# VH-VL binders against q9nrl2r1430to1533, part 41

Target 1, 104 residues: q9nrl2r1430to1533
Amino acid sequence: GGVHELSAFEQLVVELVRHDDSWPFLKLVSKIQVPDYYDIIKKPIALNIIREKVNKCEYKLASEFIDDIELMFSNCFEYNPRNTSEAKAGTRLQAFFHIQAQKL
Key: E = the ipSAE of ESMFold2; O = the ipSAE of OpenDDE; V2 = 0.75 times the mean of E and O plus 0.25 times the DockQ between their complexes.

## First folded at step 3 (VH-VL)

Design e5d (framework fv_erenumab)
Fold by ESMFold2-Fast, scan of step 3:
Structure e5d (fold): chain C 104 residues (1-104), chain A 124 residues (1-124), chain B 110 residues (1-110)
Amino acid sequence: as target 1 above (104 residues)
Amino acid sequence: QVQLVESGGGVVQPGRSLRLSCAASGFTFSSYGMHWVRQAPGKGLEWVAVISYEGSNKYYADSVKGRFTISRDNSKNTLFLQMNSLRAEDTAVYYCARVHYSRGFTYYYGMDVWGQGTTVTVSS
Amino acid sequence: QSVLTQPPSVSAAPGQKVTISCSGSSSNIGNNYVSWYQQLPGTAPKLLIYDNNKRPSGIPDRFSGSKSGTSTTLGITGLQTGDEADYYCGTWDSSLSAYVFGGGTKLTVL
């Protein structure tokens, strides 16, 4: 990464967090509220973790940042059936992300 | 070096099913999304479907929704297209193609490596 | 019917310059990166241009791409007989959640 790319990552994460469909992705899924989640999802991730990685300059390339965001969506679609509120929110937020990510 | 090879094409009757395979070599298959694209005789390119690198996200052209299923087996470096309820208009050369990652921000927005294609003919 | 509009054919003599247009809308070319593909007779397509104006390794600089608003163009200078092919623009359409190609342009060099 470059200076401009790191600034763009922060701006994009802020846009994702502010999006109405971000609610399933803001924090890691609770083991108490969703007991089987970590039996199914082996690489959990959430926007708060991604934002911390951006702030610590842990992404060297835009591809690494994009891969973490895509992992987050992949986990959503793997765990949640297509017709759930979570999967629908994920579909809309992922479409928004794909549009915004082209600025990276 | 980097190569995609399609197989499984053939001549089938309308209403039948066919399964296409695409064998990948020379790159880390599990790191790339994959497309299926088709081309009817004498016609242009028509996009069919795309699958994400882990297989959780899939998108289909309206013309094939509900009939075709894209899938992958990363342990075998193989992409699949299950084609059900085949119609005469599905007659085409079917190409598999790798998603082009320019700086990682164009996951579904282009194809950099193409196979040679496999021919599917749906005839009465 | 194609979502992206290209002229069906274009022709020019060897050594000349030609441009191939491709027009779309805000949901595709307007908001997404464009690629161009070359298909020589009897062969699979080959990526010519990506990210609107970039060339893969091995593509000569006489091929160029540009994007303005909801339209994109492929430019070819110093035309050679080996450039006779079908040329396709392509991009993601955010409203369709689908990759879309132009209808293709047949380039004849004579």
Scores: ipSAE 0.000, ipTM 0.590, lowest interface PAE 14.4, mean pLDDT 86

Design e5e (framework fv_erenumab)
Fold by ESMFold2-Fast, scan of step 3:
Structure e5e (fold): chain C 104 residues (1-104), chain A 123 residues (1-123), chain B 110 residues (1-110)
Amino acid sequence: as target 1 above (104 residues)
Amino acid sequence: QVQLVESGGGVVQPGRSLRLSCAASGFTFSSYGMHWVRQAPGKGLEWVAVISYEGSNKYYADSVKGRFTISRDNSKNTLFLQMNSLRAEDTAVYYCARDYWSGRPLYYGMDVWGQGTTVTVSS
Amino acid sequence: QSVLTQPPSVSAAPGQKVTISCSGSSSNIGNNYVSWYQQLPGTAPKLLIYDNNKRPSGIPDRFSGSKSGTSTTLGITGLQTGDEADYYCGTWDSSLSAYVFGGGTKLTVL
């Protein structure tokens, strides 16, 4: 059956998922519970979707992977006021991502 | 060590009131939504109420609406359940539990539970 | 009465596999993430599965979750006597604005 080795993208997604500040980004916001989210955010994305795209080999270039991660952070800062726990977590996780992305 | 400890249970007559407390330690209490869940003798789990991390939003099971009030004091790391107009069917072990998803208005599960406090409403 | 339906009991021998089903509707399982809980006799519940299929730290890989449409299942492989417990599914119900639990399934390891 074989073993799947972790790609550089998969390793980085796993590190992001494990980070203490990943909680706002693990999965998509429920439209039923937060009905105005999808009126404000036009291109929703989350770490579980990005990880699926990595596993399906949908990213051909590091820039495509980086663009999806940055979209996730942009969505966070657009929806959440700057003084919220979500925005603060996003700021810290984005800084961590920028350091790790230098390895790509 | 992450821990929740309930207190305030006891035996009361129908129509009376009781206030439960839940003391939290080992985590940033003010970052998490908090639940009350009960279990009648020999029965399954029944969700009672949830309060948001900042205390602004509250939701209740239909069976307790208008009688029970959930509240919290983030400065003291304490969750409360004020139970008024108690009925025999409110007899249960009451657990406090932490929502696993910090800072969000979404409630999908509970990762830390107290040991429970027993409330018996008997005539 | 509960809005999420589970079988009241299930039994199997040590080393075997068991699955516990939980069925709901679009307002709960269909649109929201599901958790599974284990309650050993005389103890508080313990989170086994969150976000449909993820395990908290310390939960062995013998426990797994899956979701399809408005139903979810808990799988337990390599059954041990220490697995005898009540198991509950749970999720948010958007129509009720309430968290809901299944009625519970008693697992007996014979």
Scores: ipSAE 0.000, ipTM 0.568, lowest interface PAE 16.9, mean pLDDT 86

Design e5f (framework fv_erenumab)
Fold by ESMFold2-Fast, scan of step 3:
Structure e5f (fold): chain C 104 residues (1-104), chain A 123 residues (1-123), chain B 110 residues (1-110)
Amino acid sequence: as target 1 above (104 residues)
Amino acid sequence: QVQLVESGGGVVQPGRSLRLSCAASGFTFSSYGMHWVRQAPGKGLEWVAVISYEGSNKYYADSVKGRFTISRDNSKNTLFLQMNSLRAEDTAVYYCAKGPLYRSSYYYYMDVWGQGTTVTVSS
Amino acid sequence: QSVLTQPPSVSAAPGQKVTISCSGSSSNIGNNYVSWYQQLPGTAPKLLIYDNNKRPSGIPDRFSGSKSGTSTTLGITGLQTGDEADYYCGTWDSSLSAYVFGGGTKLTVL
């Protein structure tokens, strides 16, 4: 609990950010580049926002942290058809996350 | 199996109109944004226009705004470029190209290209 | 002049490596994904690199892309005579609301 769990969240977010498949998830989607994204996705999130929440100690439970990461992947699969580079990157990164998250 | 075939090119006089078509096969045409790109003889690539998968969003190069109209018929798997008020500077090979399978990020790159159709605007 | 700046030509010997640069601004390369295209004489362009550094299926790993700030580079290793072509960078320009290409670089394998 507590400090140990926050350290684990920080470590995992850094590992996700450095993963080759993190590129669709690093920052929020641009409204200019993707005009209909926010019409479809009602709870946008990205790794930079999650990392900020970890650093500000906003996650009280491991489940809250896991829920935000899963929301990020859910948004990816909701917006992007399965044959896209984004969806394929999301599938691989989510598998990596699930293995690491077993330790939380 | 994925193919794009342009047609409708030809020789026209300045001020006239021409309509280009692009027939798509081997993919779900209605799921992809589509582009027109041109290349004047001995020159580089110049992007012309893009249309979203539903046809609701369109963008044009400044050089063709007000003269060219991009459109699509998803029931016929066909992309169109209506070219009005043609100028000598519009002389080029016109390529049809497919964007990525992203709802509104279809303009990031072009992965499948047709062989092009030649438009010559000459007096 | 093109919105994206490339050298007009580059040359190297078979088996060597070469890099082709492409420079833009914050409204294009700086804020958007970059692609690279190969055009052999008399043919349609072919996508080599998309999303800064990814290869489509069928593109050999001799071709690589990278992006840093407002610039991008195409790397080609193990040069072959069949690599002689024009190479173009391309990206979306948010200020123009248009896709823009570099002026093209002619690669000669001597």
Scores: ipSAE 0.000, ipTM 0.558, lowest interface PAE 15.6, mean pLDDT 86

Design e5g (framework fv_erenumab; at its last look DockQ between E and O 0.06; V2 from the best seeds 0.00; counts 0 for: pae E 10.3 > 2, placed apart)
Fold by ESMFold2, look of step 5:
Structure e5g (fold): chain C 104 residues (1-104), chain A 123 residues (1-123), chain B 110 residues (1-110)
Amino acid sequence: as target 1 above (104 residues)
Amino acid sequence: QVQLVESGGGVVQPGRSLRLSCAASGFTFSSYGMHWVRQAPGKGLEWVAVISYEGSNKYYADSVKGRFTISRDNSKNTLFLQMNSLRAEDTAVYYCARDKYFGSGTYYGMDVWGQGTTVTVSS
Amino acid sequence: QSVLTQPPSVSAAPGQKVTISCSGSSSNIGNNYVSWYQQLPGTAPKLLIYDNNKRPSGIPDRFSGSKSGTSTTLGITGLQTGDEADYYCGTWDSSLSAYVFGGGTKLTVL
C-alpha cells in the first residue's frame, strides 16, 4: 500500500475498461436479464466497483486489489460455461491483466 | 461494420400475423441483449420488447403482451418479433436495437439501431 | 402522457445553448442509468448519451448529460442547423419491468 500502488491500480483498471473484452465486467450483472445469477454468485464484483474502491483508497494491500480482479474473473467462469461469449471474453481479458500486472 | 437490418414488414389486415427479422453482422451477436422499438407515423419512440443474450429472459411493453413474442437464433445471428392479432395501433416503423452492453453486463443503452421495417395494419 | 416527461419542443438560434429536461420517478430515472437519443429527420435514432452523462465515441463534447434526483437534462451548446432533430430520454423502469422513452422533444434551430 502506498500512493504509487494506487496510481498503478487506477491505470490498470482504466486499461481493463478500455479493452474490447471488458464488456461482461463493466457493471454488475443485470438481474433483469440473468435472474439466476445471484443465486449462484455470492460475491458479485465489477470493474466500476473496483474503480470506485481504487478512487476511495479502499485497498490496503496490492493483494486485495488483485483478489478483487481475480474474483471478477472467477465469478465469470463459475457462472458461464466455457463456450459462452462471456467466458471467452473473460479468458482474453484475464490474459491481458496477467501480462499488464507482470510489467509492474 | 456493425450493422442491423430489419425485414418482414408489410401491409396486413387486422387480426393477422407477421414475423419480423433482424439480421446482425460485424459483432458477436450472442453476447448482446436485443430490443425491438417502434414508432407510429408522426409519433415518438415506443419500446416493444427485450431479450437476453441467451434468449431465456424476455420482457414486453404492456401494449403487446400476449400478442408479440421476441426470440433469437444465435446460430444465424438473427433476432425475431412474432406479431399476432395485429391491430391498427400496431402500425409503425419497427427498429431492432443492440443493448449497449450485453448479456450479464447490460446497461440498457441502445447503441446500434437498424434502419427499420414498416408494418401497416389497415382494412 | 409518457412515464418520462419531456417538453414537446424547444428552439434557439445557431450558436446558442439549449437544455432539454426529462422528468421521471424513483423507479426509472432515480435508480437506473439514463440514455439520450437523437433522431434526425427521416433517420433511425442514435445514442448520444449513456450512463447519465457519458458520450459514445464520435459524439462531440457540446452534447452533455446530467442527472439530479428523478430528473435528467440534455445540454447542447454551439447549436447548429444540423442539430434539428427529435431528442428522447430513455431508461429502465424497475416497477414496470420495461424500458421507457420520454415523449420526445423537437429541437428547432432558428
Scores: ipSAE 0.006, ipTM 0.649, lowest interface PAE 10.3, mean pLDDT 88
Fold by OpenDDE, second read of step 4:
Structure e5g (fold): chain C 104 residues (1-104), chain A 123 residues (1-123), chain B 110 residues (1-110)
Amino acid sequence: as target 1 above (104 residues)
Amino acid sequence: QVQLVESGGGVVQPGRSLRLSCAASGFTFSSYGMHWVRQAPGKGLEWVAVISYEGSNKYYADSVKGRFTISRDNSKNTLFLQMNSLRAEDTAVYYCARDKYFGSGTYYGMDVWGQGTTVTVSS
Amino acid sequence: QSVLTQPPSVSAAPGQKVTISCSGSSSNIGNNYVSWYQQLPGTAPKLLIYDNNKRPSGIPDRFSGSKSGTSTTLGITGLQTGDEADYYCGTWDSSLSAYVFGGGTKLTVL
């Protein structure tokens, strides 16, 4: 394809991925490493999935994109206790997201 | 655009086999669980099978267990349904459908549907 | 005979409100997200409601979903002639390890 300007969604995903606190969210949780994760989290999602959806233009509304991002954080907080590194990272990343999402 | 296109339907005699295909485009196929759903003439929707995004998990309706096999080739963005020992009651339009969410063992509905392919089993 | 039970038919005049019920059990509607599907005559089903009460893009707010206990309800306000279709509820059944549909409801616009 040709060179195209990143959409607002694409740019935001890039910024999220590049954030220092993105590590819990970059890809889906491993069932091998966390055997009970998918017993608890029924709607798993990660930044790589969201990025692919963006790339495929699956988000028609900003609200749909935001919902997936919020789901990602919700999953994190549902599974991880507050004192975990994952939850702490999620809290910071979500705050960052909320600021950036205002530009959408 | 997001699209699913079924193929492979036809008329077969009871006891015979048929293989359906579903070609996916416009989305990351490998990220979604995929379903087969069928609808007999003048009847309601009947869920047939689902396969997880990686293909490691499969579930089937009791009516097709042991006879049908769901599979996928993510490199080709294609979903399959191998139907063996076909019966008259298997006559239906067969739809492939994308699960709304990531296929990880629980499935919450189908947000993209193909146009369907017709399977007729008759002597 | 479907795992989920729907009325076979409902009808109303244009502009009116209709509701379609769907009843199940704890292993399906009780514990899992419900979807509603619209099937216009001669067409493939279309997702109308997901996650009990959410609308996909393109679905007008005349359509709503609600869930309580082991039952769910589809609401359609401002009924239009184009809404005449079959409607199905569906959800995962944890005890069966299967997706299950309701028997379908035929909506007639008078």
Scores: ipSAE 0.026, ipTM 0.732, lowest interface PAE 4.0, mean pLDDT 92
Fold by ESMFold2-Fast, scan of step 3:
Structure e5g (fold): chain C 104 residues (1-104), chain A 123 residues (1-123), chain B 110 residues (1-110)
Amino acid sequence: as target 1 above (104 residues)
Amino acid sequence: QVQLVESGGGVVQPGRSLRLSCAASGFTFSSYGMHWVRQAPGKGLEWVAVISYEGSNKYYADSVKGRFTISRDNSKNTLFLQMNSLRAEDTAVYYCARDKYFGSGTYYGMDVWGQGTTVTVSS
Amino acid sequence: QSVLTQPPSVSAAPGQKVTISCSGSSSNIGNNYVSWYQQLPGTAPKLLIYDNNKRPSGIPDRFSGSKSGTSTTLGITGLQTGDEADYYCGTWDSSLSAYVFGGGTKLTVL
């Protein structure tokens, strides 16, 4: 993308990180703490990786950025049962993302 | 432009050692896993090793475990393969390749390849 | 030895279509994303398909990938003489903790 597009990605990632429901998404899940996670989730991703990718201009299209954020939520819902605090946080943060992404 | 350049190949006798280098340019080297892949004359591709983007995790093909060591220097954008106790069956073109996935600890594909450097183990 | 099984060769006439198969197991193709590589004579391999069915920029839509269970296929339509190459499937094998390639398929266009 252009300079305006990169600024929008940076702003959106910062808003996601600051959201109260971002806690399951800030960093990659620890293999030591959750050993079966990587048996189930084949493309792990987290906000810190997405943020670094934005900062290093790795997203060429808005669709690539949106795909990575959606992958992050998809992984959450695949691994975590519906009634967990992780899944509930993911549902709320995804809704917030969809509202903010309209500005992209 | 994104580029990988291998060096260090040559002719070496069985039981000796050789060190290959791969110089990366045009991308954030420190954010990608890096692979070594080899191809014996007239044969197919054989994966050799991968190193994580931080350098903390390394994996090897069974055929080279205990003999080869993969390493990287992120400050110099350089990947290495130390090959010890070389055998005739190690004769191949050695390619370095960038893992497809930025900041990832999983390895499903390689999107940038060097031209290769030839290693011949011969008496 | 190749962990993933491909036919050694395939051939067809210009303008026709071919499908190259690649068979594995639950520890590799069945559980992980698959890539396909094209190697033209005397050159380094080139990534043709990743994530089972996605094309990198610059790869024409004549090339397609698909995965079903423990097998994957590369489809090539509108064959051209410039498609003569060796084609390799590849993925991660979770049991071996290693990346594995198929044995390769030589495509001849006659």
Scores: ipSAE 0.261, ipTM 0.828, lowest interface PAE 4.0, mean pLDDT 92
ESMFold2 (binder alone), look of step 5: mean pLDDT 93; pTM 0.955
OpenDDE, look of step 5: ipSAE 0.008; ipTM 0.675

Design e5h (framework fv_erenumab)
Fold by ESMFold2-Fast, scan of step 3:
Structure e5h (fold): chain C 104 residues (1-104), chain A 123 residues (1-123), chain B 110 residues (1-110)
Amino acid sequence: as target 1 above (104 residues)
Amino acid sequence: QVQLVESGGGVVQPGRSLRLSCAASGFTFSSYGMHWVRQAPGKGLEWVAVISYEGSNKYYADSVKGRFTISRDNSKNTLFLQMNSLRAEDTAVYYCARSTRYLYSGHYGMDVWGQGTTVTVSS
Amino acid sequence: QSVLTQPPSVSAAPGQKVTISCSGSSSNIGNNYVSWYQQLPGTAPKLLIYDNNKRPSGIPDRFSGSKSGTSTTLGITGLQTGDEADYYCGTWDSSLSAYVFGGGTKLTVL
C-alpha cells in the first residue's frame, strides 16, 4: 500500500513490540533450543521479520501485513499447549492486535 | 450485484475425486479471503477451508486435511476446491463464502454466501 | 461434536424477545471476533452479526450481539414468524487454526 498505510503498520508493530506479552514473538524460535519447532511449524515468522518487511515496503496491501501477524499467532497456538505462558501471552496480544487492526 | 455461484457438485463413488468451482462477480475478488463451508443433510454448518486474498495462506479443517486442496485464480474471479479420496461423510451441500473484512486474511466471519452445490458420495 | 456449544432449540411467541447463547474457550471466543449467522429453511446462511456486536447494512436493530469472556449471545427482540430459522455462532479457533461454528439453535416462533 501507500505511505500512509506503511506508517500505520510501523505504529502498530511498535505497539505490539512494546506490549508486555510480546516476548514469545520478538525473534524466531531457536532451532538449537527448540529442535522440534521447525518440524511442526513450516512458515516461521516473528515481529522482527515483520518490522523489517514494513521498513522495506514489502507490504503492498493491509491484508498482507495482517496475514503475517495472524500467521505469527497461528504458529504460537499450533506449537504451544493452551496452558503455557507462551499461549497465554499470545491470546492477550492477539486480542490487543485485533482491536488495533480495526484502524487499518 | 455481489454474487457467488458454486458448481461442480454431483454423485460420486467413495475414493474418487471431484473439483468444485465458485464464480465471483460484482466485487473485487482479488481483495478478499475466501472460504468453503459444508452442511451434511439435516446437520449444522462445518467449515472446510480458507484461502487468503492472494493465495499465500491456506488453512483446512482436520477432517479434510491432506485430501482437499483450496486454490484460486484471481484472473478468472474463481475459487476452487479439489476433493480427493472422497468418503460417505463428505456428502453435503458445499458453500463458498467471502470474508467479512476487505483485505484481511480470512480469519474472520463470512458476509456473502453462494447458494451451494450438492456433493453426494455414494456407492 | 462442535467446540462451540449452543442450545439445540429455543422458542417464544411473536413480539417477545429471545437470547441464544454460545459458549467456547480462550482459543476461540475468548481471543477472537465472533459472528452470528441465520439460516432460513432451504437457503444459504446470512450474516447477522460480525465483530462481536456489529450489524451489516440491512440487518434490523432487533438483532444484537454481545461477548463476555469465552461466551457470546445473540439477542432478538420483537420476534416475527419470519425469524424461524437455525442460528449459528462462529469464530476462529487459534489452537486448531480453523474457523469453527456452533452446533446451531433452532428458533421456533409459536
Scores: ipSAE 0.000, ipTM 0.569, lowest interface PAE 16.7, mean pLDDT 86

Design e5i (framework fv_erenumab)
Fold by ESMFold2-Fast, scan of step 3:
Order: C-alpha cells, then structure tokens, then sequence
Structure e5i (fold): chain C 104 residues (1-104), chain A 123 residues (1-123), chain B 110 residues (1-110)
C-alpha cells in the first residue's frame, strides 16, 4: 500500500469504530464470556486487529481490506441468530460499510 | 452434486407478472449469496440482481429496479425472482447462479449456474 | 455499450495462443476481483477464472487470467476446437452497486 491507500483504509476503520453499531466488533470475542465461539468460528477477527493491520501496511489491495471486514461480518452472522442484538448491529454496520467502501 | 434448477418461465403479455424459482441442492444454500442473470436472444449476459446469504442485502440492475424483487427461503433451499410490470425488453433466458464466496456480503462472481428458464414477453 | 469493453471476436488456429482483453475503470476492475466465463453454444455459462487469476477445479492450466490497473486479460494456450465459445469478463461495480459483464468475445478456431 501507498500513503493514499493507508489514509483511506484508516479513515474507513475510524468511521466504523465510531458507529453506534460497532460494539460487537471492537475487540475479539471473549472465550470466558462465549466459550463455544472459537469452536464454531475458525478465522476470528475484529476492528482492533484490522486497524493494526492497516497501521502496519499489511493491506496491499483494497480487496484484501474489504475481505477482512467481510470476514468479520460473516463470523457475526454465522455465530449469532438473526434475532440477536449482535446480528442486528452487524446488519446495520455492514450496510454502512458498503456505502463507505464505494470511496475505495 | 452441486445443482441449481430454474422454473417458472413462460410466455406473458406486457404489463403482467411472473415469478421465477431456483431450487438448490448439493451445498449449504444458506451460506451463499445468489444471483439472477439474464440473456436476451442473440445478446450477451446481463446481471439482474443479487441477494446476500441470509437475505438482508439486495442489489438490482437499474433496468429492473422497482419492478423486480429478489428473495430466498433458506429453509427450502429456494431462490425467487418476482417480476412485475414486464416489458418486451425483459424477454430472455433467466439463469440463477451461486456467488463464488460463502459467508460474504459483497458479490465476487458466479461459480455454479442453472440451465436457465425462458421468459418471453409478447403481445 | 457495456461498462466493460471486450473485442467482439478473436480467431486463431488449433495449437495457437489467444488473448482476450477486457477494459473497465477504477470503480469495477480497478478495485474488485475479476472473473471470466465461458459459454458454449446453447449452454449456460461456466466459470473459467475467479479472483483475477485463479482456476476452479477442473479448468485446465491452458486458461489463465491477469489483471493490471483497470484492465484484465484471459489467455488461452494450446487452442482446441472445443474452445469455440463466447467469453465474458465480469466484476462488481462499486459506483453502480451492480455486477457488470463485458459485451462478450466470440472465439473462432479455424
């Protein structure tokens, strides 16, 4: 990634973090609070990890960044039933992400 | 074997409605986004609509927006396309297709295609 | 008047190599994964290349894809009569919020 690419990814991650529906996604799911999560979800990820990858210039293409964000939402919908507050937050945040991702 | 089978095509008059179905088998239907793609006689491929794997996100081609509705029933492994206010230019073979990526909301392309069902809009 | 531009036709002899180009913009090919599809006469399309350069199982290595900037190319080596088909590039267009196909290229093996 170039400086311009890093700036765009950083801005989008900051916008996601500050969104009202980001609370299920800010940090990795707790093994203590949700003991079966890591039995079901094989590629866990969260916004703090994605932001660290942006800061370390690990994303070379916009598609790689988008893939990690989509993996985060995919994990949410795989683990959480549709009627949960987590799944509802994920649905709204993903819609917001799709609008913002058009800038990339 | 992974398979998609379309049905519901036919001959209809302009302004009428038609509902297409696509029956999926051989894979976890609820994990994949699903597309409708059409092809007019002697013409190229034209994308119509996509629905996310759980059903909440839908996108449509501008040519069908407001007239067509994509939906799915994951309990029955079935994809639908409700086509309202049909026009002569909607005449085509309609294919259903599975998105390449499982568990993702942004479409990546189509890896499995049905055989297609023919829709003819004529007076 | 498709969003992605392909030549309408290409031709070559058996055993030769052909390349089919597909040109777009930053909102489609530039920022998204590209796929290539083969359509034999009277049949449904078949996925040939996905993620710019990957082959599904069962697709021979004679078929290859590449992407550079806002353009992508399908390469076919060791051309066979059974390769006569229409070839389409396709990708998501972020500005349209729609999947877009190229206009298609008819390959003739003479």
Amino acid sequence: as target 1 above (104 residues)
Amino acid sequence: QVQLVESGGGVVQPGRSLRLSCAASGFTFSSYGMHWVRQAPGKGLEWVAVISYEGSNKYYADSVKGRFTISRDNSKNTLFLQMNSLRAEDTAVYYCARDIRSGYYLPYGMDVWGQGTTVTVSS
Amino acid sequence: QSVLTQPPSVSAAPGQKVTISCSGSSSNIGNNYVSWYQQLPGTAPKLLIYDNNKRPSGIPDRFSGSKSGTSTTLGITGLQTGDEADYYCGTWDSSLSAYVFGGGTKLTVL
Scores: ipSAE 0.006, ipTM 0.610, lowest interface PAE 12.3, mean pLDDT 87

Design e5j (framework fv_erenumab)
Fold by ESMFold2-Fast, scan of step 3:
Structure e5j (fold): chain C 104 residues (1-104), chain A 123 residues (1-123), chain B 110 residues (1-110)
Amino acid sequence: as target 1 above (104 residues)
Amino acid sequence: QVQLVESGGGVVQPGRSLRLSCAASGFTFSSYGMHWVRQAPGKGLEWVAVISYEGSNKYYADSVKGRFTISRDNSKNTLFLQMNSLRAEDTAVYYCAKEYYRSGLFPYGMDVWGQGTTVTVSS
Amino acid sequence: QSVLTQPPSVSAAPGQKVTISCSGSSSNIGNNYVSWYQQLPGTAPKLLIYDNNKRPSGIPDRFSGSKSGTSTTLGITGLQTGDEADYYCGTWDSSLSAYVFGGGTKLTVL
């Protein structure tokens, strides 16, 4: 992508990080903190990793950025049952993301 | 609503042991990492230990490694600190504190604190 | 001692602004999120700021946090006598595998 598209990625990541429902997604789920997580989730990702990829210009297309964000939500819903606070936060944050992603 | 209550403090001689308890209520105890933090008389806060929400991971300050053991019983909503080989410099008010974030997110900060229990190690 | 360095005291008059600094290294403040705690005399600490600059519910917006590099600051505007307390920064230290607090700053409202 373009310069303005990269600026939009940074802005969107900042807005996601600041959202009340970002807490399950701020950092990689640690294998040390949640040992069984990586037996289930094969492609772990979090907002801090996505932000670093944006800053290093690793996303060539908006679709690649969107795919990483969607992977993050997919991991949440795969690991966490629907009745958990994690899954509920993920549902609300994903809806917020879909609205903001229209700008991309 | 959300509350932590410490107990088990007291006066003990050097070299002896003491076990502190922290009873949690008003939140899903099993979903949060838990800390022990101490404060010597007239001194600042010193972090002691943390335990993950499931109890599988534990970290300790260098000053207590090998002497203190943190543990939890999620079925009873209770956190413990087993303190062995106590020294005069372990004299402090001991607080239990809850991680701000739930589940695998620790240690990021402590939003709920107990009132503390006093441990005095004297000869 | 503390791995994180804070001034031992700060003071200002009611209505004024103060900033309390906290300096560390890349293994703590530089790579991890910072929290700030208020301890009123004779009480347990209270979380004022988490994730560098976020306030828990119930914390007035006159309290703010910021982080730059290996340092962080707590800002208090509209200073009130009820703000007299000890203030601590805190964060994880990846080299120590331990949570660390600053030495604390005593705020006196003149």
Scores: ipSAE 0.006, ipTM 0.612, lowest interface PAE 10.0, mean pLDDT 87

